# Designs tried in a protein design chat: VH-VL binders against q9h9l3. Part 166

Target 1, 176 residues: q9h9l3
Amino acid sequence: PRKMVAIDCEMVGTGPKGHVSSLARCSIVNYNGDVLYDEYILPPCHIVDYRTRWSGIRKQHMVNATPFKIARGQILKILTGKIVVGHAIHNDFKALQYFHPKSLTRDTSHIPPLNRKADCPENATMSLKHLTKKLLNRDIQVGKSGHSSVEDAQATMELYKLVEVEWEEHLARNPP
Key: E = the ipSAE of ESMFold2; O = the ipSAE of OpenDDE; V2 = 0.75 times the mean of E and O plus 0.25 times the DockQ between their complexes.

## First folded at step 10 (VH-VL)

Design G14 (framework fv_fezakinumab; at its last look DockQ between E and O 0.76; V2 from the best seeds 0.00; counts 0 for: pae E 3.8 > 2)
Fold by OpenDDE, second read of step 11:
Structure G14 (fold): chain C 176 residues (1-176), chain A 120 residues (1-120), chain B 111 residues (1-111)
Amino acid sequence: as target 1 above (176 residues)
Amino acid sequence: QVQLVQSGAEVKKPGASVKVSCKASGYTFTDYYMHWVRQAPGQGLEWVGWIDPDSGGTFYAQKFRGRVTMTRDTSISTAYMELSRLRSDDTAVYYCARGDYSFGYEFDLWGRGTLVTVSS
Amino acid sequence: QAVLTQPPSVSGAPGQRVTISCTGSSSNIGAGYDVHWYQQLPGTAPKLLIYDNSNRPSGVPDRFSGSKSGTSASLAITGLQAEDEADYYCQSYDSSLEAWVFGGGTQLTVL
């Protein structure tokens, strides 16, 4: 059986108007919630908008941040060959300019049994915050200080574990 | 109608540069990666690189790094591929192809191709 | 030369079943990346035929089918028709190259 990790990334705004989402922090945890990776990342372009209220990223975090190319290499080494769990994970992969095998990807924003367990429509896209509150009775992403990617990654893993058996069986019966 | 319309055939000399355009219509330009694939006469398909029209981010095959530049103009839903320092073995039909980044990686929409001929 | 290996040519009579193999490695098909297939009629651009190993886009007849196992994939065509004469390419992603890779292509001749 392959090892399983959960990932969550925070982005800042770059480009002329800050509309480009650039990776500024990445957190990866193992199946038990232990942090395997948690680094601030320096985008290749000038940051126009830190999006602090949502990202939790401040200018001071970028002083010793890991350059994107270096961070990307470190992250890819961790992800390669593993089942990667995330919420709306396509955004994380996009920010990393990375492609993970679909068969080894678990997106908690697209798992019908998880939504069903939370008394949500199976085909709806629910937020990580909502699912975490509903199913784990835990508040995440509270306040105005921004998100914690470690906290979000841990919550994502815990959510997946609730439906892991059922979903893995479903995937086994319904290969792409 | 969902389609990709490419610029016309080009004839270039060795050492020159060529810039091929690909205009998207019928869908949201920024929702898909734009890939470029070339095919030499009588040969197979070769991936050149992709651009993210949303961010402008690019990723090129190692073979073409330093010679290829991909850009886009979102205002007119057009992607561009420029290849410099052309050689005879760059003679090929160059295709733009739409690729998903979220739900699948297949190239589900192709342009008709642009023939680029490099000859002295 | 191509990262994915295909037979250069296959042939069959109308109504027969033909298969085209696509052999990869541990860094692409074997790494779990899906295989896609394209049909290229003479003088035309490639057309998506099969995606994600075994799915057919709308408009593709069910006599076309795809499968994947281990480091290899296969395209099967049943009830072969004259219009199926074309080149067929498999495609995947190679993590070591960080590139989309194609097979060398298979020319299908309908006898």
Scores: ipSAE 0.913, ipTM 0.947, lowest interface PAE 0.5, mean pLDDT 95
Fold by ESMFold2-Fast, scan of step 10:
Structure G14 (fold): chain C 176 residues (1-176), chain A 120 residues (1-120), chain B 111 residues (1-111)
Amino acid sequence: as target 1 above (176 residues)
Amino acid sequence: QVQLVQSGAEVKKPGASVKVSCKASGYTFTDYYMHWVRQAPGQGLEWVGWIDPDSGGTFYAQKFRGRVTMTRDTSISTAYMELSRLRSDDTAVYYCARGDYSFGYEFDLWGRGTLVTVSS
Amino acid sequence: QAVLTQPPSVSGAPGQRVTISCTGSSSNIGAGYDVHWYQQLPGTAPKLLIYDNSNRPSGVPDRFSGSKSGTSASLAITGLQAEDEADYYCQSYDSSLEAWVFGGGTQLTVL
């Protein structure tokens, strides 16, 4: 009965040697994969490394990007009170400086039945690209020009839907 | 040995500043948030704020904004909390405590506390 | 002013059961945030006793248990022992304040 959304964020490198991951794009989709939010986000710190091969972010995307403080407020209004699905979602929440209730969080990198369906060890952390290829027969994150956070959020929601009934039943019996 | 070691007791006059340190050992300093919590004599626990040692990002409780600053030095795995414009009602034991951002929001490891006394 | 409400004191005799309540609101416990409990022995730092409503850290005996319902949580101590004499604090996260919040604390006296 609670609304469900999926999120994927792209990070760029800030701080010394670009080692700090700072939020630079966020995409949120609803249960059916429709886009609810998709914005480039300007970090408060100087960008040292765009990490373009993974993030898909270039200097031009930052010109009219939404400042972090404003984007964060918009994103949190969408996430609050909903079941939020993501892949390695703790990285996204950390970049947002956000603490979502664990009972309302679904991380497709930590769902044993999903790994089982993909013929992977239950306790392994598998990439979104691998799970999507194995279970949905779809190639995402294609090429070297970076990932689409919209595509990743949509794939993440579809992966969760494959195990939703089984996993929600498991969580009801074994609260997180 | 997994532990948080805090600096020693401080006595300050009203209007002064105090800087408390918290040295982490036995775990990867940048993998956990560091929280600060205070407790006035005979009173309850009050959350002050957190710092992410990895990014240097901070967030403070509304009551302390403008007076508290949290920093860290990753080369020595030490977090700092500086409280300025001290008042007598800032007299408290100040604790640092570790919180995991990935799996839990509980504070699973605490320093022994630093008593800060503010009196004229 | 404490955001979560606890009784200021509770008492029991050795071997008995005591229960400590923690009452929150729709922005914290009612929003789905987990409740954690800390034990503070006189002159010491708080120690994590229960996390995520009902889980025990290594070394915490099973006579300590936690539960959560609606906007409230409860800590139960069975087989009460003299060494349990301490202050107990509940804690959660408040989405409106964007802050960790504590109960006012409950002093347990073992008679």
Scores: ipSAE 0.749, ipTM 0.892, lowest interface PAE 1.1, mean pLDDT 92
Fold by ESMFold2, look of step 12:
Structure G14 (fold): chain C 176 residues (1-176), chain A 120 residues (1-120), chain B 111 residues (1-111)
Amino acid sequence: as target 1 above (176 residues)
Amino acid sequence: QVQLVQSGAEVKKPGASVKVSCKASGYTFTDYYMHWVRQAPGQGLEWVGWIDPDSGGTFYAQKFRGRVTMTRDTSISTAYMELSRLRSDDTAVYYCARGDYSFGYEFDLWGRGTLVTVSS
Amino acid sequence: QAVLTQPPSVSGAPGQRVTISCTGSSSNIGAGYDVHWYQQLPGTAPKLLIYDNSNRPSGVPDRFSGSKSGTSASLAITGLQAEDEADYYCQSYDSSLEAWVFGGGTQLTVL
């Protein structure tokens, strides 16, 4: 079996009116929640909107941030060959300009057994905050200073563990 | 209808440039990568690169880096591929093809192709 | 030229079964990337035939099927018909090249 990691990213607004989401922080944790990677990342484009309320990213974080191309190389080295768990993970991969194998990807926003455990419709897209509160009795993303990608990656891994046995068996019988 | 409409055939001399267009209709242009694939006469398919119409970000196959530029105009849902310093072996049909952002691996929609002929 | 290896040609009589192989490596199919198949009728653009190894888009007959194992994939066509005469390409993603890669194509002749 492959090793498993969880990822979460924070984005800032670039492009016209700040509507494009560009990677500005990435955190990766292992199965036990230990931090393997946590860096602020400097987008290659001008930052129009730091989105600080959501991202937790401020101008001072960018002063010594790792340039996107270098950070991407570091991140992809960690992700290669592993099962990668995330929440709405397509947004993280898009921000990385990265294509992970579907068979090695786990998205906690789209796992029917996880929704069922939360007493939610199996096909609903549930937020990480709500799933974490309902299933782990934890409050994450508290306050107005923005999200912590470390906290969110750790929560994502713990949520996946709740359904891991059932879901891995399902995927083995129904390869994506 | 969901479709990709490409510009007409081009005849060019060696050393010139060509710019091929691909207009998307019937879907949200900025929700998908746009790929370019070429096919020389009697030959197979060769991936040239992609352009993210939302950000304008691009990624080119190594063979074409330094000669290809992909752009887009989101106001008219149109992607462009420009190939410079043309050689006779650049003679091919150039296709645009759509791939999704999430695991954009398969190309589910193709243009009809644009024949580019490079001759002395 | 082609990263994925396909036989250059295959042939079969009407009604027979034909298979087309697609062989990759550890940086593409062997890394877990899916295989997609395209049909190209003479003078036309490629058309998606099979995606994610074995799935058919709507409108593709169930006599077309695909599979993947290890570093290889296979396209099977049963009940072969004259209109199946075309070129067939497999496609995957290669992580070392960071590129979409195609097979060299297989020309199917219906005898």
Scores: ipSAE 0.376, ipTM 0.800, lowest interface PAE 3.8, mean pLDDT 91
ESMFold2 (binder alone), look of step 12: mean pLDDT 94; pTM 0.954
OpenDDE, look of step 12: ipSAE 0.334; ipTM 0.794

Design G15 (framework fv_fezakinumab)
Fold by ESMFold2-Fast, scan of step 10:
Structure G15 (fold): chain C 176 residues (1-176), chain A 120 residues (1-120), chain B 111 residues (1-111)
Amino acid sequence: as target 1 above (176 residues)
Amino acid sequence: QVQLVQSGAEVKKPGASVKVSCKASGYTFTDYYMHWVRQAPGQGLEWVGWIDPDSGGTFYAQKFRGRVTMTRDTSISTAYMELSRLRSDDTAVYYCARGDYSYGFEFDLWGRGTLVTVSS
Amino acid sequence: QAVLTQPPSVSGAPGQRVTISCTGSSSNIGAGYDVHWYQQLPGTAPKLLIYDNSNRPSGVPDRFSGSKSGTSASLAITGLQAEDEADYYCQSYDSSLEAWVFGGGTQLTVL
């Protein structure tokens, strides 16, 4: 069997008016939800907007944070050759400047059986918070201090496990 | 219509620099990565690098690092590739090509190519 | 030196079937990256022929098909026609190089 991990990243705003999303934290958990990686990451560009309400990132977290190039190398070592689960995962991969094989990628924001279990339209994009509440009866991303990427990665893995058998069978018959 | 229009042929001496342009039209310029691919006369295709027109972020093939620079101007939907310290074996047709980051890695739209000749 | 291996040439008569192989390694096709195919007519830019192993863009005849298994991919052309005479390139992504990689190209001659 091929090993599986879940990832969630937090981004801050860089570039003009903070419109560019740059990686500032990454969390990776294994199949059982144990943390394999969780680091604050220093973007190579000046941070214009910490987006703290959502990212949970503050200036203090950037002190001695791992530089982007080093963090990227560490993260890619963990992801390479594994099935990687995420929610709207293309945003995470883009922030990492990373191209993961589509056949080894699982995006819980675009798995029709998962939406069906949540009584949501199969082709709609549902938030991680909504799916987690509906299917796991758990509240995540609570409060105004920002999200926990560890919490989000753990929730994402648990959501995937609800449809894993069905979805892996579907992918074997209908390769992505 | 959806198209990529490249600048005209260039003739350069060894050691010079060349800057090729690629103007996009018919789609949202910032929604797709722009790749650069070259082809020496009678030879195969060789990937040079990509630029994300939205962020300005770039990534280059190891062979070209230190000699290639990719930029863009979003106000005129134009991407640029500059290659410096030219050698005779840089003689090639240089193509720009569009790639979607989110859904696939194929190059679904290509410019017609710019011939760069490097000779003394 | 191409990273993906293709035969340099292939030939067939009109109406016949030809196949073009594309052999990679564990860092590209073997790592699960999809294979794309391009057709290049003399004096023109490459044109996307097959994407994501087996899908055809609008306008590509169903005579062209692709497949992938293990570290290799194949392009099949059935009902070969004179206008199919061109160079064909496979392409994938290589995780160790962090680069798009191409095959060396296969020249198809219609006899």
Scores: ipSAE 0.746, ipTM 0.893, lowest interface PAE 1.2, mean pLDDT 92

Design G16 (framework fv_fezakinumab)
Fold by ESMFold2-Fast, scan of step 10:
Structure G16 (fold): chain C 176 residues (1-176), chain A 120 residues (1-120), chain B 111 residues (1-111)
Amino acid sequence: as target 1 above (176 residues)
Amino acid sequence: QVQLVQSGAEVKKPGASVKVSCKASGYTFTDYYMHWVRQAPGQGLEWVGWIDPDSGGTFYAQKFRGRVTMTRDTSISTAYMELSRLRSDDTAVYYCARGDYSYGWEFDLWGRGTLVTVSS
Amino acid sequence: QAVLTQPPSVSGAPGQRVTISCTGSSSNIGAGYDVHWYQQLPGTAPKLLIYDNSNRPSGVPDRFSGSKSGTSASLAITGLQAEDEADYYCQSYDSSLEAWVFGGGTQLTVL
C-alpha cells in the first residue's frame, strides 16, 4: 500500500498588476490529518498583492519565511512516491513547478461520486467550502482574515476518505 | 489553423548567441506551456526546457542552465529561446512544442523546427 | 545520451506486426509517469502518435496501440504499411532530473 497525504497552498500576486500566482504558504497533512509541513514561503519575485482576504498572508508572514527554492525541495521530498490529495490541485502543483504522476494524484474538485453525494452535478467544479459544508457539516474559510491552508488540507483529506474505497476501485479498473 | 510558426534558419560562429522565435496561433497562448526540444543531425530528441507564457516562469534542463534563456511576448503570442556561447555541438534543429499543465503533458503541437548551424 | 532505452531499429513486411520497446527506470516510468509516443517522418517535425500510455489522438488509426507495465512501455503497429517507415520516439518525465526525457529513437523499415 502507498502512503497518502493532502496538500493545500496559498498564493500571493506577483508580476504586472499582481496577476501571477506565486507560492506563499504550503500545508501538508497525513492520512489522519496530522500536520507534516506548514511553512510560509518567500516568493523570488516582489509581492504586489497579498490577496489577504483569501490567502491569509500578510507582510509580517514574509519575515523569516522559507525561500522558495528551499521550501520546494522540502515539499517535494514529502510528496514523492505518495498519493497526493488536493482540491483543484493543479494550481498547487503549478505554483510548485512540480509534475506529480497522475496515477498518484487525487483531485477532490474532479471526483464525480463526491459531487453526487453533495447533490451537485457530477462534472461540475465545486468549491472546497461548499463540499465541506454539504458533506462534513463544517464551515471552513470563514471570516475576512483569509484561509487556513492547514484547515483546507485537513478538510480535503476528510472529503477524499468519504469516497476513497469507491474511487480507488474505479481508478484500478479505469487508470487515468 | 492551430499552429506554431518558427523563425528561419541561422548560421552562427562559435561563441555567438542565437534567438529562435515561435509564434502561436489558433489557440489561447497563455493556456499551454511552451517546450523547446532540439535534434542534432542524425540524432535523437533532447528536451531543453519550458516556459509558462502566463507567468513567464521557466525551467531548464541542467545541461543548458547558464546558457539558455526563454522569454515570451503575450501581445504577439510569441515564445523565444536564446542560446548563448554557442559551440559546434549545438548544431541542431530546434523545435518549439506545446504541452498542457493540467490535463495532459504530451507535446501535441510542434513547430516545423529552426536549423541552427554553428560553424566557423 | 538518451535516458529511455529503445532498440535503434526494427523492420517488418507489409501487413505484419512490429513492437517497439521503451525501457525506463524507477525515477520515470517506474515512478508512475505516463509514456507518450511520437512519429517522425523524414524531414518533418515529430507528430504525437500515442499519449498517456495508450490513447490515440484524433486521426491516428487504431492499428497503432500503446501499453505500459512496470518500468517499460511498448508501441505496437499492426498491418504495417509503407507509409509507417519513420523514426519513433517514446517520452516520459523523470523526477530525479526534473526533465522531460526521450528514448533514443527507433528507425522502422518496411521491407
Scores: ipSAE 0.784, ipTM 0.908, lowest interface PAE 1.0, mean pLDDT 92
Fold by OpenDDE, second read of step 11:
Structure G16 (fold): chain C 176 residues (1-176), chain A 120 residues (1-120), chain B 111 residues (1-111)
Amino acid sequence: as target 1 above (176 residues)
Amino acid sequence: QVQLVQSGAEVKKPGASVKVSCKASGYTFTDYYMHWVRQAPGQGLEWVGWIDPDSGGTFYAQKFRGRVTMTRDTSISTAYMELSRLRSDDTAVYYCARGDYSYGWEFDLWGRGTLVTVSS
Amino acid sequence: QAVLTQPPSVSGAPGQRVTISCTGSSSNIGAGYDVHWYQQLPGTAPKLLIYDNSNRPSGVPDRFSGSKSGTSASLAITGLQAEDEADYYCQSYDSSLEAWVFGGGTQLTVL
């Protein structure tokens, strides 16, 4: 079986009025929740909005942040060949300017059995915070200091484990 | 032929500055980062920093921040490393080395090195 | 002194197998960063020998192999030849230092 990792990224706003989401932090954990990667990342463009309330990113985090090109290379090496689990993971890959194989991608925001288990509509897009509270009885993203990408990645992996067997069987019968 | 050609040996006094050049040929200069690595006599390898020839962006090892400046001239596919406030322990062979900026960060192409001697 | 630890020297007779270890930490090899190896012949610039833990560039014989596990990496040379006498360096990236880091180097002597 392929190795499995979970990823969560935090983005800041760049470009006109800060509407462009640029990668500013990336965390990757293994199947057991061990941190494989956790770095602040310097976007190639000027940061207009740190989005601190959500991202947890502050200006001081960018002082010694890893340049995007370097970070991207490091991250891609970790992800290559693995099953990558994330929540609304399309945003993470977009920020990375990278497209992981669909057959090796698991998005916890689009797993009907997971929503069913949480007593949510199967085809609804539920937040990571809600699913984590409902299924893991754990509070994440608490307070106004912003998210922890490590915490979010770990929660994402744990959520996926709840439906891993069922979902992998489904994917085997219905490959993307 | 794919190669990196470096400038000749330098002899400097303490407190002076040295600027080493590295001319690339045989490949697209802006498609690879240019790294600088030094090696003191009889010692190991030490990474100094890199420059992105495309954007001009640089990233230096903490040890050299404030003393090193890397630049490039894309019109002649040449990278430059300037080290200021030289001291005796800066005596070393300085190498330029090509590195990928995507999947591979290995240094797959090296110059022959430039000896910089710092002595009073 | 070097961030990555290598034995200062190894030796072997022609035809033998030798291994060079490269020990890192949780901030470099243990963090999942790949390991590269370089061969430096006397009086020459380093040459890429192994990249991304176990891949060989064109021109490198298959008697050279690399592996990585945990916080360590290893270079193995089988069928040792006289021309293999050189210094060997491992390389990785250290997130705490924000730098590419090298081992202290291993001098390989062919007896």
Scores: ipSAE 0.000, ipTM 0.560, lowest interface PAE 11.4, mean pLDDT 92

Design G17 (framework fv_fezakinumab)
Fold by ESMFold2-Fast, scan of step 10:
Structure G17 (fold): chain C 176 residues (1-176), chain A 120 residues (1-120), chain B 111 residues (1-111)
Amino acid sequence: as target 1 above (176 residues)
Amino acid sequence: QVQLVQSGAEVKKPGASVKVSCKASGYTFTDYYMHWVRQAPGQGLEWVGWIDPDSGGTFYAQKFRGRVTMTRDTSISTAYMELSRLRSDDTAVYYCARGDYSYGLEFDLWGRGTLVTVSS
Amino acid sequence: QAVLTQPPSVSGAPGQRVTISCTGSSSNIGAGYDVHWYQQLPGTAPKLLIYDNSNRPSGVPDRFSGSKSGTSASLAITGLQAEDEADYYCQSYDSSLEAWVFGGGTQLTVL
């Protein structure tokens, strides 16, 4: 069996008026939810908007943050050759400037059986918070201090495990 | 009407720089990466690099690092590729091509190409 | 030099089948990256012919098909027609180079 990990990233605003989303934290967990990586990451350009309400990132987190180039190298070594699970994972890969093979990528925002179990339209894009509440009876992303990428990565892995057998069988019959 | 319109042919001397433009229309410019690919006369396709029009982020093939710069202007949906310190073996047709960043890595839309001739 | 290996030429008569191979390595096709194929008619830009190993864009006839196995891929053209005379390129992504990579191209001649 090929090893599986789940990833979640937090973004801050850079560029004119903070419009550009830049990587500022990345968390990676293994199949059992154990943390393999969790670092604050310093973007190569000036942070205009920390987006703290959603990202949980504050100026204090940037003091000892790992520079983007170094963090990227560390993260890619963990992801390479593994099945990578995420929610709207294309945003995480874009922030990392990374292209993971489609056949090894699992996006919990685009798994019809998962939406079906949550009593949601199969082709809708549901939030991680909604799916986690419906299927795991757990509240995540609570409060105004921002999200925890560790908590999000763990929830994402648990959601995938609910449909893993069915979805892997589907992918074997219908390669992406 | 989804299309990429490139600037016209250029003739340059060795050591000069050239800047090729690629204007997108018929789709949201910031939703796709813009790639640049070149083809020397009678030769195959060679990838030069990409730019993310949304962020302005770029990534270049190792062979061109230090000589190529990619930029964009979102107000006119135009991407640019500038190649400096030109050599005669940079003579090629330069294509811009659209690629998705999410799942597919194919180039589904191409410009007609811009011939750059480097000669003394 | 091309990163993916294709035969430089292939030929066939109208109505016949031709196959064009594309050989990669463990850092590209072998790493699980999909293979895409482009058709380039003389004097024109390349056109996407096959994407994600075996899928056809709208407007591409079903006599064009693609497959992938291990570190290699193949493009098959059945019912060969004079209009198919063109250069064909395979493409993938290489994780070691962090680059889109192409085959050297195959010139198809319809006799």
Scores: ipSAE 0.716, ipTM 0.887, lowest interface PAE 1.2, mean pLDDT 92

